Miniprotein binders against p81326. Designs and how they scored, part 13

Target 1, 226 residues: p81326
Amino acid sequence: MLHFGGFIMEINHISKILEKEREEYIRNKVEEYLKQGFSKDDAVNKANQSWRTYIGHRIQDVIYNLLKKFLKDSGLKVTTDKALNNRNLPEELDKVKRLIAINYGEYLFLPDADVIVYKVENNDIKIIAIISVKNSFRERRFETTYWKLKLKESPVTSHIKVFLATPDKDNEISYKCPNGKPKKMRIILEYELDGIYFLKEDFEETEKAKHFGKIVEDIIEISKKL

## First folded at step 9 (miniprotein)

Design w12
Fold by ESMFold2-Fast, scan of step 9:
Structure w12 (fold): chain B 226 residues (1-226), chain A 82 residues (1-82)
Amino acid sequence: as target 1 above (226 residues)
Amino acid sequence: SDEELWERIEKLLEEIFRIYELLEKAGNDEAMRRIFLLMLKIWELQRRLLETGDEELLEEARKLIEEARKIIEELRKLLEEG
């Protein structure tokens, strides 16, 4: 239980660090754009766009490192889609790649899996979960759902859990019915996916929509049933 | 070797998080920023290590671990002095 408590503590530290980093990043970028001759409103908008790109990559790295650290003692391994696209792929990772590949007739493609959790047991590899990390939803709102539906079509991949992890700073999927209006995206994502993990405090919690602090415990429990 | 290096990096990050907590409690914003920037460098290195096993990158990793140890020691001394 101390190990689980440590995970929540590290998430809280990282959240505070990211908030302070955002403030300084935005301030510096606004100043930079103002010096380039942009209006104050344009400078602020450009700084916010720059932050959105930056934080997306940062959150993926954070999640990968946290999961690798806290799943190690449970015999679970973590890799990334970037590692699987390496030209010099180790045998173990080549097997992981083959076990998550989706068939499109004569072609095999990988799902958009930012982080992949698997285990090695009796020289066999079992894929436990893939985690899609999203900072915003406007342009790719159902991409994770598409990959979940494709994985369900094959007996080889149908057991794989598909999770979404997001800070959802724009409140795009934090609520089902904010201000009395239905959020169709939240309803659909929660229905189709195996879980949504929020990197924030304020959201409508359900059996499948939880704080990111629950993800390690959930993955370990799923692994024991496989 | 690679597994040993990764384990060393993970233990280093544990020490960094503990020092960050102490610096936060002490209210030293400048020291907190320094430890945070170090953590960013280490996380970026960890990601690069997953993508490639280049000897040059492994040497960079060893150098960064040494640099991090020195920074940690400086910050611990700062915490002792008040």
Scores: ipSAE 0.000, ipTM 0.161, lowest interface PAE 15.3, mean pLDDT 78

Design w13
Fold by ESMFold2-Fast, scan of step 9:
Formats: sequence, C-alpha cells, structure tokens
Structure w13 (fold): chain B 226 residues (1-226), chain A 82 residues (1-82)
Amino acid sequence: as target 1 above (226 residues)
Amino acid sequence: SDYELKERIEKLLEEIFRIYELLEKAGNDEAMRRIFLLMLKIWELQRRLEETGDEELLEEARKLIEEARKIIEELRKLLEEG
C-alpha cells in the first residue's frame, strides 16, 4: 500500500522535471522582460527572481497533493492555509481554522501553515501537524520557529507538531557544521521545530532532520499517539 | 457535472500512476518525465477545483483531460513496443 521508496523516487523525478522546466521558464521570462524595455542583465535577474517565486508555489502544491494521496488510507485529512482563508468555509474547515489560529487581542492570525494535517475522530477535530514549505530563507528564516513558539503558549495548540519542508538548494541549513563552523540557523531551527524534512539527497541527517520521504510515516505514527 | 469531472480526474490519475510504474520498470526516463509533468498539471488543477467552482477552470480541466488522454495513448503504444 504505502511505498516510501516510490515516494522518494517521485520527489527525485519531480525535482528533475522542475529543473528542465526552469530553463524554459527563464528563457520565456527573459524575453518578456526584454519586451518591457529592461536591459539584458536586468531581464535575466528579474527572470531568476520570478523563477524563485514560481518554484516556491509549485513545491507547496506538490507537497500538498503527495501528502493528501499518501495519508488518505490512514484516515488523515490535509488542507492548506489558502483554503482556510476563504470566507465561505465548510464547518469542518472552520473548526480546523479555529484550532490553529493565534490570538493577538482583537485579531486572529494563521501560523505559517502551508499544509495542515488533521483527523476527525468521534466528530472531534484533532490537528496533528502543520508544515511550512520554504524554498528560500532570505527574508523569513525564523518565521516557522516564531509560529511554533506561539502555538506552544496555548494548551489547545501545544500538541501540534510544526515541520519545515525545504529543498534548501543554497545549502543554508543542510549541514550543522559546514567548513567546521556551526550554522546558527540550522541549530536554532532543529532545536525549536519538531522536524526538518529535506527535498534533497545530501544533508546532515539527525533524529529531527530527515529526507522528505520519511514525513508520511512520521505523521501517521504521531497521529496514532494523539 | 462537478462530481463527474472530479471522478474523471481521479480515474485519470490512477491510470497515470499505473503507466508511471510500468515506465519506471522499463527505465524510460524521458517518458517518465512526460507523464510526471502531466501529473503535476493535473494535481494543480485538482487543487484549484477544490478551492473554487470557477466556470473558466472547468474548460481548462476538460482541455487538460483531453491532452492527458492523448499522452496516455502514446505512452501505452510505447510500452507495447517495448
């Protein structure tokens, strides 16, 4: 039924397809910016920036669909923060939203919950995990950590696992000690979060820092103990 | 109908995964890339359909299903030749 080897292979093939798609995307975007009057250098830079945004959204969609597919037979449900931001929310999703929303006085904010895993048991909703998907760490490197700390403050949300999923192509958090120096960001993220799942083969593996192919099994195990 | 369309997409994805598994055993890297790119497009469309009942999206879905059927037919012939 659940084939983790097949799951890992799917992630690797998706990565290769996205690399091929990148070349065509960049070419098309460079032509688009040149037609808008940008210089060749500016057009290339803007096309690369556009790709980084595009690939981030595409990876989120891939992760959502893979988790939905592989968790379905375990009685687990998957949704997104985008779905929860709709005004006309089904009763079940409205309950999910209320169980993860963080109170700031007059305002309620959703954590950085690109993907949300929950279960329905005896008409009661239990949130199992939220997954933050990061293609880049440039501006919001500790955003996921902040939300984890906020969720820990409430007995309603303190049980919720907070995971980070990332291809980390720039090797910003793949290793604790690149060139012998501890990466402060990797250390902090691993310490505060419940897990880091890499969409790449080469990284320093620990009990909390794993290949993305392990996420389905981990979530199922957590859900059984809830 | 929306239910009929969702059912068609689900059955199409099941067929795509079966073909992908056969192509993986055959070691046809280019064919696997093609079927996986199609799968990603269908997954994105399926997510958008779940979020909205946009009439424009229904036309996009029908076009993608037709494109998928043509690709599946080509890949089935490729598997039969191998």
Scores: ipSAE 0.000, ipTM 0.193, lowest interface PAE 14.2, mean pLDDT 76

Design w14
Fold by ESMFold2-Fast, scan of step 9:
Structure w14 (fold): chain B 226 residues (1-226), chain A 82 residues (1-82)
Amino acid sequence: as target 1 above (226 residues)
Amino acid sequence: SDWELKERIEKLLEEIFRIYELLEKAGNDEAMRRIFLLMLKIWELQRRLEETGDEELLEEARKLIEEARKIIEELRKLLEEG
């Protein structure tokens, strides 16, 4: 019925499915690894590693499909870094890849662009936004920030919005510290990035830190200014 | 063992990023390119370790960590000199 209400409902439905899935997934994977002859400790560690990989891909797929569905009526297209890594790229995706690449002399690198939103007008491609999907912030905590800073250096890429999308299940950037100050990582990410979109209800909202349900409207608004 | 390896890689990446920031401030494009390529190799290894948990990657990880330590030492000396 409502474009924005339908989007929020699908996010809520998916979040509840993922919550139910975690315990069963880990339990099943531990059994699988034990049957393969791994020790109990190794089986648990491998199951946790498998879950982190699985949920990362699952959240990325969810975000990709939701954005593709809800941005289509606005004439916006969505792709992934996975699609851009195919050897035989369609001409359109080859152009997208070239427009998002960062130049380091002889070398070209793609940013951490899990999901890419672009538009096609008069056979020209304009990149609107890249979305980095992070389930956890471990040792790659500033990766997205680094790519944002590099994109700002080029007139070709400086207009591209860089967003972070995260369920932040471990509350690494969702909450303020008990002493009333935001955590260092939250401060840095919010300052440097164009937006943080949470796939959860419980977080400290700001002008740049929003519920994921607002991302479609924000992207459409940005695309109209380009 | 696996936890110790992941912790070593995390600390190594933090050190690499700090050196990258210093090289960027110093304006040494060649050194920045070198440490950035190292960072990409470590991220690739980290991704593979998360995806497969393959025991064969332990030897590759150890070799890459040693390679990284040598590059970091060379770049640290470069920063001290210039």
Scores: ipSAE 0.000, ipTM 0.121, lowest interface PAE 16.8, mean pLDDT 76

Design w15
Fold by ESMFold2-Fast, scan of step 9:
Structure w15 (fold): chain B 226 residues (1-226), chain A 82 residues (1-82)
Amino acid sequence: as target 1 above (226 residues)
Amino acid sequence: SDRELKRRIEKLLEEIFRIYELLEKAGNDEAMRRIFLLMLKIWELQRRLEETGDEELLEEARKLIEEARKIIEELRKLLEEG
């Protein structure tokens, strides 16, 4: 349990670092846009939009590195969709790519698998989980649900767990509802996905909607059953 | 052009979102599911266009826009019937 205690401490440290990075990032981006001739108000708005895109990638990288570090001792491997989109793939990653690809007739496409967890046993690759990372739910709220439904259609991919990881800073799906009723978006995501992991403290946990600190334990347990 | 196609996709998404809201208000769960799945396909195509800029994707995008327009018309008729 010391291993998982270390994981939680590292998450807390990273959260504090990300808040300081936000301040510096916004300041620098406002300066860049002002140099390009934008008004002060436009520069601030553009900097905030740029941060939203940046933090999405940053959170994805953080989750990848945390999972890689804390799953290593369990014999589990971690990769990203970015790695799988490289022109020259190692044999192992090429096999991973083929095992998560979705068939659209003549074409094969990767799901939005920001982070992929797999294991290698007896020279065979078994995909354990795909984790979609969302920093906000503005326009692409159910994209992860689409990929879950597509993966479920094939016997090759139907066993793969699909998780959503999100800070949900805008309280779009993690809020404590005063009347006890969740919004349709929360209900649909929780119903269709195998789990939702929140990178925040204040929300009501369920069997499938949990604090991010529980993801390592859950993935290890799933891998034992495969 | 690539720039014009991206603008067409943005306008299409706005229209789809408005129809989704109307279907949600009307309580037509199956029609909501159908328009929602269409939104997801368009978002995925938009993402791929942003990442790749591939000319093959431009043809795929034009076909999807045509399919979307047909689905939108069908769903508008459902909204009219109540």
Scores: ipSAE 0.000, ipTM 0.103, lowest interface PAE 18.9, mean pLDDT 76

Design w16
Fold by ESMFold2-Fast, scan of step 9:
Structure w16 (fold): chain B 226 residues (1-226), chain A 82 residues (1-82)
Amino acid sequence: as target 1 above (226 residues)
Amino acid sequence: SDEELKERIYKLLEEIFRIYELLEKAGNDEAMRRIFLLMLKIWELQRRLEETGDEELLEEARKLIEEARKIIEELRKLLEEG
């Protein structure tokens, strides 16, 4: 497990790999849209829109696979909100879903839980952490904080840690006060969430804002206190 | 078969992990990046194989295993030369 810690800590390599994938993806999508009769400008715009959706899923899959691999030997299990939305759930996942679902009268909603970490002790489920994965923030900048605040309201879910994981390529939340100007989004996210984990090297580190390479040891430590 | 292919992928990942450790010890950042990308592709494929039995996916898996073997061979040569 310690060997893989170094692997996670090479976060800039993940960013470089994704950029190489971007070049190939955009080229192929531009060709596809041109064949469909779109103009060059429209094809480029559509390819860029397609990439934004693709990269979001790609980063999420990378994080899910890394966490699943590194936490397995610590007796921790990892699942996704996609898995919990299946019509017929295994008993264990059904219990996980019930422990994190938020009740709005006759409606039940899962929080923004791209990745969910839990443990099983004596056939009892304990949720450790929920991880929201964001490639960019744009209009959805406070979505994760809403879910944190909702989970905090219930004694059943108030112990659940809510983390944000992001490459933050556009430096939207990498610093609290760049050039002397406070970044509202970074300040609020750090204040309300239990942690921000950056898939990059250059960011302002605090007790709650860390390199992604720290997430495995933090989750294991939290699990031991539960 | 599907089960034989999954076993081949498992053994391939084990070999990749050993090569990664050796490259890390040698300090070859470029080679480590190549093996890292390969690991991500294989993990994604392994996950999809566990969730589905698509014949197209089996063909994709065979091609990726062949690509992985070539990359591993190149990286082993780098380790032996250095």
Scores: ipSAE 0.000, ipTM 0.146, lowest interface PAE 15.5, mean pLDDT 76

Design w17
Fold by ESMFold2-Fast, scan of step 9:
Structure w17 (fold): chain B 226 residues (1-226), chain A 82 residues (1-82)
Amino acid sequence: as target 1 above (226 residues)
Amino acid sequence: SDEELKERILKLLEEIFRIYELLEKAGNDEAMRRIFLLMLKIWELQRRLEETGDEELLEEARKLIEEARKIIEELRKLLEEG
């Protein structure tokens, strides 16, 4: 049996910590920019821009640590694309890298896989899922979809689940139009990807678009079928 | 400006994806591969622009946007004919 109540409780705790971090971060950055000679309006604007970059990395780290903690007892391992781009890779991570790399003739590229879940059985590595973490969709709205389509082309990678995890604070893909129809971007992402996990409360769940609290349960279920 | 360039890139990617969808329905594998390679180049430029803001990269981005528009126009014409 899995302790999903503990996972949900920890998500709620972290959400409160992140909001407090935002207030302190903005306050400190505004002071920093004011000391550098920027106007109050410019300092506030720059502090907000800095926070948007910071929170993107912070959310990736949070998701990585949560998944590592809650998947460990199920025999699943978690890594990141940053770890796979290190010059000195352990043998296990080098194998993971080779199993998700996409071939473009004489070149190999990694998909934009912020978090990677895999298992090791009898020294064989099986990739379960990759999770793309997006704080906003303005600059890279279909990138995750492209990597999903490329992974489907190879028998080696076609089984890998591709998930999107996002707070979607600007309601870019969690919003419903007044007629009840989702926006085109939401329709495309949900159709092509294996799942979307929202780090927010206010949205309507579907078979593929769920609260982030469901991700551990779903990954474990998928891993049992491989 | 950097913000105006980012906005143009976003609109370009949206248009590219619309064409990709139409090419998929038409079953044109070669044209779909061409779109994929173009998307890769654009995303790589987006990453580098976020990291550096280099004036040389801004010029490369503007040239890539213009080349992408020509490719889109060619593929749109191909879809209209087939």
Scores: ipSAE 0.000, ipTM 0.170, lowest interface PAE 16.5, mean pLDDT 77

Design w18
Fold by ESMFold2-Fast, scan of step 9:
Structure w18 (fold): chain B 226 residues (1-226), chain A 82 residues (1-82)
Amino acid sequence: as target 1 above (226 residues)
Amino acid sequence: SDEELKERIDKLLEEIFRIYELLEKAGNDEAMRRIFLLMLKIWELQRRLEETGDEELLEEARKLIEEARKIIEELRKLLEEG
């Protein structure tokens, strides 16, 4: 498993690796928006917003593919909320969707489950974990917590672990009490969620807040208890 | 066939992971970035193949596999020289 550990450590720098491509990406997007009739200032702003979205998607892709690869030998399966929103779902994925959907009266909604880990045991599907991927916390900092609390309310879904995975490059949740001042976001997220996995080296480690390299081992151990 | 192509991609990804680990051990940041970006392209194409079954993507996949084999060979030579 040294091979896995070495690879995962480099994923700590995924944002930095991709940022080496940033200037060319932004330049190309600015040209694209200018051709669409946007002003120079608007084109630059839109290009920067596009880059932030692009990085977020690339981090999600990395997490999905690493989990799919390294959980396969343990009999665990991985899917995404994008796959579950396809109109023609295979029977297995339709069952996964129904097992994580939350009831709001006449409506059923999926939690923000960027990556979903499940197993098939004796023709029954058990959801192990839902992973929310956040590149930044400005957008929806407590939405993952909301979904955790909703899932906890039902005996069908209360066993599902809800994890957050993040590079947290702006140090928004890396420490609970830097210089003695409590950071509400870190404290609340750690308290309510089942774990926070950092794609970075520098953070305050706890029982629930770990380096991303620990996620595969943790998921496998959780699956054995179900 | 589509299944043969998928198997070729899976084997290619295993080889890429192995080379990535060796480059990381050697401390070659530039080569590691190159192999990682290649892996991202392959993953994107693999997802598109699974979603669409588009005939145009089959040709794109063959070209990417050929490109990847050339990059892998270059990086293997780099590792042997170091």
Scores: ipSAE 0.032, ipTM 0.461, lowest interface PAE 6.7, mean pLDDT 80

Design w19
Fold by ESMFold2-Fast, scan of step 9:
Structure w19 (fold): chain B 226 residues (1-226), chain A 82 residues (1-82)
Amino acid sequence: as target 1 above (226 residues)
Amino acid sequence: SDEELKERIWKLLEEIFRIYELLEKAGNDEAMRRIFLLMLKIWELQRRLEETGDEELLEEARKLIEEARKIIEELRKLLEEG
């Protein structure tokens, strides 16, 4: 009998399904755009842009819901930067927003915090980690690093762990050059961030670069020290 | 309850992923596509529930869960046929 359960298996199955169906999504979107009168090249380009937007939101939603489900019994709470931008925030989320915001003189901005993990003890909120979710690195390759460096500048936010979560399907940061050296982007991201969690199987694990399946146990361990 | 419904959706997704892996081992590409399309509908519904908290989506969610259970049962029977 084959038995399945747990966090790691759900991630692996989601990744496999999304990978296999990418071609079908692109094919259907190309057909749709061709019917609208776009050229073949334009239809392909628009379909690829549509997929990037679609899968980016899907991966963020998946990560949010999986972390919320699997951290609940450890007394940890999960929210999103989207939720924090709501005009009518509950008191708890308003406190979370204030504890993660970065000061630029007269202005406060939220970091690139797609998913936020925190705990509540005696009505006090402690931010444990923020997770930036990146499906690709073409346009915003060092944005997560920028936010990590900004958070380190303040005593209020310097303890917050900053993680990157990515399928890295195009091998943008998991690729090695022929000499065995990692790419500069991978070196910089791993050096500056507190961890990189890959939603893929084929990469070289390090102390900071791990399979996404390890993120729950890592977050729980960090929370015990805070 | 909204929380109870969300829990039900997650258990359903877990079951869907198990069926997908069994269909992959059986080599049934058509059935795998069918289960993936079901997954996409559930993900879209879950996203809308999280974004809006809209009460009218609760009825849509219950209907989708019922449809999903029927599809899963059909696919389980297909797997049993060899």
Scores: ipSAE 0.000, ipTM 0.179, lowest interface PAE 14.0, mean pLDDT 76

Design w2
Fold by ESMFold2-Fast, scan of step 9:
Structure w2 (fold): chain B 226 residues (1-226), chain A 82 residues (1-82)
Amino acid sequence: as target 1 above (226 residues)
Amino acid sequence: SDEELKERIEKLLEEIFRIYELLEKAGNDEAMRRIFLLMLKIWELQRRLMETGDEELLEEARKLIEEARKIIEELRKLLEEG
């Protein structure tokens, strides 16, 4: 058994690590599908589709584990939307769920909160931040901003910071135009969200768009003000 | 140059990660813990280096690179003896 687990401790190179992992994953999956009798083209297409699902979960797991480890000594706790969707919740997680749920009349929905950071003080729970993890922006590119705007409407949730974490391998929002102009999507996301944290090395930082390595210190600083 | 130092740190982190994977496969928990702690220390210094070009920080980076090279050499010898 691995004592350290699947933690990626080398954050500044995480995009390169994920890219190498992609090559190996696709190669193995293509071999599996070929052995099942699929054509080469079908095997490649199925492997790419399988990778999209795999990488989404992989990035979320890495971020969850890194935050859980690095925030522990600051008295901060970390959970996931997957944990909150469990049928039988511990009392503490049930309280967390109720503090981030958004009311739509007869219905309550959780925001797109892949990772949730909170603290417990004197038996009271305070939600610090929710982090939406995106490995691509092909579909539902502004869903995170929708949830941010909904959370701002309620006095219960208006203090909650909403962050986006992404490797942005396709340079969709870490756009490196020679003229320095960001894309419309980058402008909107940076304007509406409390921060964007890139899991890559080569982009220009702003006040709200930063290297992922800064997220721990930022969350700790926010928690001190609450 | 500052860019050359950053490149050296990047290559060192990649080497450290590869050693960690080898130690993981060998099942050496103590050696894995040592390399893991070294990785965290180097990552933290690299992050600080990105924030400022502080001369004191550059000197800390050089010392840490030297320390890391010695630890890597020791752990490579441990892998060879196993």
Scores: ipSAE 0.000, ipTM 0.106, lowest interface PAE 16.7, mean pLDDT 74

Design w20
Fold by ESMFold2-Fast, scan of step 9:
Structure w20 (fold): chain B 226 residues (1-226), chain A 82 residues (1-82)
Amino acid sequence: as target 1 above (226 residues)
Amino acid sequence: SDEELKERIEKLIEEIFRIYELLEKAGNDEAMRRIFLLMLKIWELQRRLEETGDEELLEEARKLIEEARKIIEELRKLLEEG
């Protein structure tokens, strides 16, 4: 109980810190672009675009570190696609990479998985979940869904849960039927994926669409069934 | 040694969040920003240590741990004064 309370507390602290970091980042980037000779409007626009890229990487790092910290006492391990792309891979991570790879005839490719949760039991590795981290949805709307459907095709990977984690600042998937009009993206993502975890307070909660604070508890419960 | 260093980093992160909570209650925005920047450096270093296992990062980690201890002690003194 207290363990999950600590997780929620850290998420709340990080959210407040990220809000303050945005203000400082934008201010510094605007000054930088103004010194380069851009107009005020152009400087502000470029600073906002820079922030979107920056925050995407920052959120992924936050999620990785939080999950690693709060899952270790449950015997669960966490890694990243960056770690799996290292040239000299430890034996354990090499096994993780092989167990998540998808077959395309003569070729094997790793799915685009930002964060991977697995367990080691009796010297055997079981992949529990992959988490896709999306700051925005634009051109890559259904990429996570594609990987979920591909993983379902193999008995080796069909058990792997596929989650989406997102702040969804632009309210692109926060509600199913805002203003009475169905949001195709939200409806399809919720239907096809195993869960959507929001890094925000304002969203329509369902059995599959939850606040990020629920993710540790959900992953632990899934791991017990495997 | 490598495993012991990683444990020290984890304990520092826990202590940082505890201090952040106290600073938030005290309303010291400048001190909160300072501890946040320290946390970002520690998280980046922790990830790099786990991904590469680079021995150069061990020295960087020891320096950052020492810096973190000084900042934490300074902020604890600030909380006592308030």
Scores: ipSAE 0.000, ipTM 0.164, lowest interface PAE 16.4, mean pLDDT 77

Design w21
Fold by ESMFold2-Fast, scan of step 9:
Structure w21 (fold): chain B 226 residues (1-226), chain A 82 residues (1-82)
Amino acid sequence: as target 1 above (226 residues)
Amino acid sequence: SDEELKERIEKLMEEIFRIYELLEKAGNDEAMRRIFLLMLKIWELQRRLEETGDEELLEEARKLIEEARKIIEELRKLLEEG
């Protein structure tokens, strides 16, 4: 039966499947690059770079589909920034887009909102949360924090929760450390964001930094207060 | 009907989760991967059905349900043999 235990079960199974998918993807891409005339070392490096791009989109889609499925019974809706960038938007999604857009004078930009959770009550839309999905922090470490700070500046968007979801495979912001002091990046992200949800097992949870399995319950609880 | 189709998809997903759980206990990693990829296709289709209201998606949904039933039947036989 589907319940919150079912959600955690699916996350654990998806993690295992993604690791096997990685092995096959890398093997196939290495073979492809070797056929193109690249050296073995270059082929391996290019395959790993290709995987990093691929898995970013893959994890985003997985998170979107999981949240869509498990929030439905609570009357919550889920969409993506990709859906909001379509030219002919349904009225409902057009309203969602307007409610999260940030004004830069003559221009309106969407925040880094890979996944958006909202509620429809009496034909009115309330945005609950924006989830930024990051597979790696090498190039975009503070982007999510920047968007949180911009949203906080407006009374229209200041209530919107901004979450980061990440596997953090390189242990850049999650780790078991004997010193007890987190890295500067972890301190800043946890301070500024409303929550960080890790798609990994081996880290110490705090009030704001949790296992991804807790995100559905947290979002439902937040929505009840709106 | 649209409502009937949505109910069929929900029941199908419940059956898929149960088979996935059994495959995990049996340790059949390849079968688990196959059923998971099917789950992702169904979730993506559910998303598009809810967002677009596209009539062409209803036909795609029916075909995916038929494909899923065949895969489930194959995996169920595999579980019986194991």
Scores: ipSAE 0.000, ipTM 0.128, lowest interface PAE 17.6, mean pLDDT 75

Design w22
Fold by ESMFold2-Fast, scan of step 9:
Structure w22 (fold): chain B 226 residues (1-226), chain A 82 residues (1-82)
Amino acid sequence: as target 1 above (226 residues)
Amino acid sequence: SDEELKERIEKLFEEIFRIYELLEKAGNDEAMRRIFLLMLKIWELQRRLEETGDEELLEEARKLIEEARKIIEELRKLLEEG
């Protein structure tokens, strides 16, 4: 499919798989907690809390695998901050880490770069984008924005696009003004970041706030300009 | 339990963010930098804990939580006195 129809179909298929995976995960965790002596209500509550943590990592893995699969034919490479935290890095990943690391005086930190897209041309590495994956915004609301602002400070990293990918099931940033109340987080995130990609259908779409199905074509177009 | 430790870290993040907002309003750039660097350390460690059940990381997390509590107390005193 010329317009990444295969990518859209894969996203829809994965969404159905994740829903069934949720049911199986909750069932297994409830059984596990019941065996530990918890009441049925406590077991269900703990299983739901456990799922919330699990799904965050699962969505990160899904996004990584989807981007790796669909960007490969465009000569783009995908890695994760988890891979960059290995002590024994291949030369290529060591270069990626050095190009994205932020200096805080006596400390060096990687940004919240759950997924990193880069290209290799003439043995030089260009970082195209980092994607922060958020399942919820309760405690780390502006973390992604902070990383964008820090990367913007250096001429080495100022070109790197910073994207947020989120299912936003709690409708925390899906709308600019849901129920007549201002959603400052949505306004700030959209203003400061290079894009927000929703893993859901119901959201207020703008030039920078799009369905996740648009991310592959956007990244490819950005890479052509670098 | 790993779940209990994660809950403690999440509550600690909430306290750190609150004190960061107060320090930002007070204009204490050095204290803000200190609390933010601590927040980044805790976030990175929480992330690693979610990926692995490494017992060494659990001990590191407990030590960092205690370190964070001491720093928070120092910064609260700065806010009250300056």
Scores: ipSAE 0.000, ipTM 0.103, lowest interface PAE 19.2, mean pLDDT 75

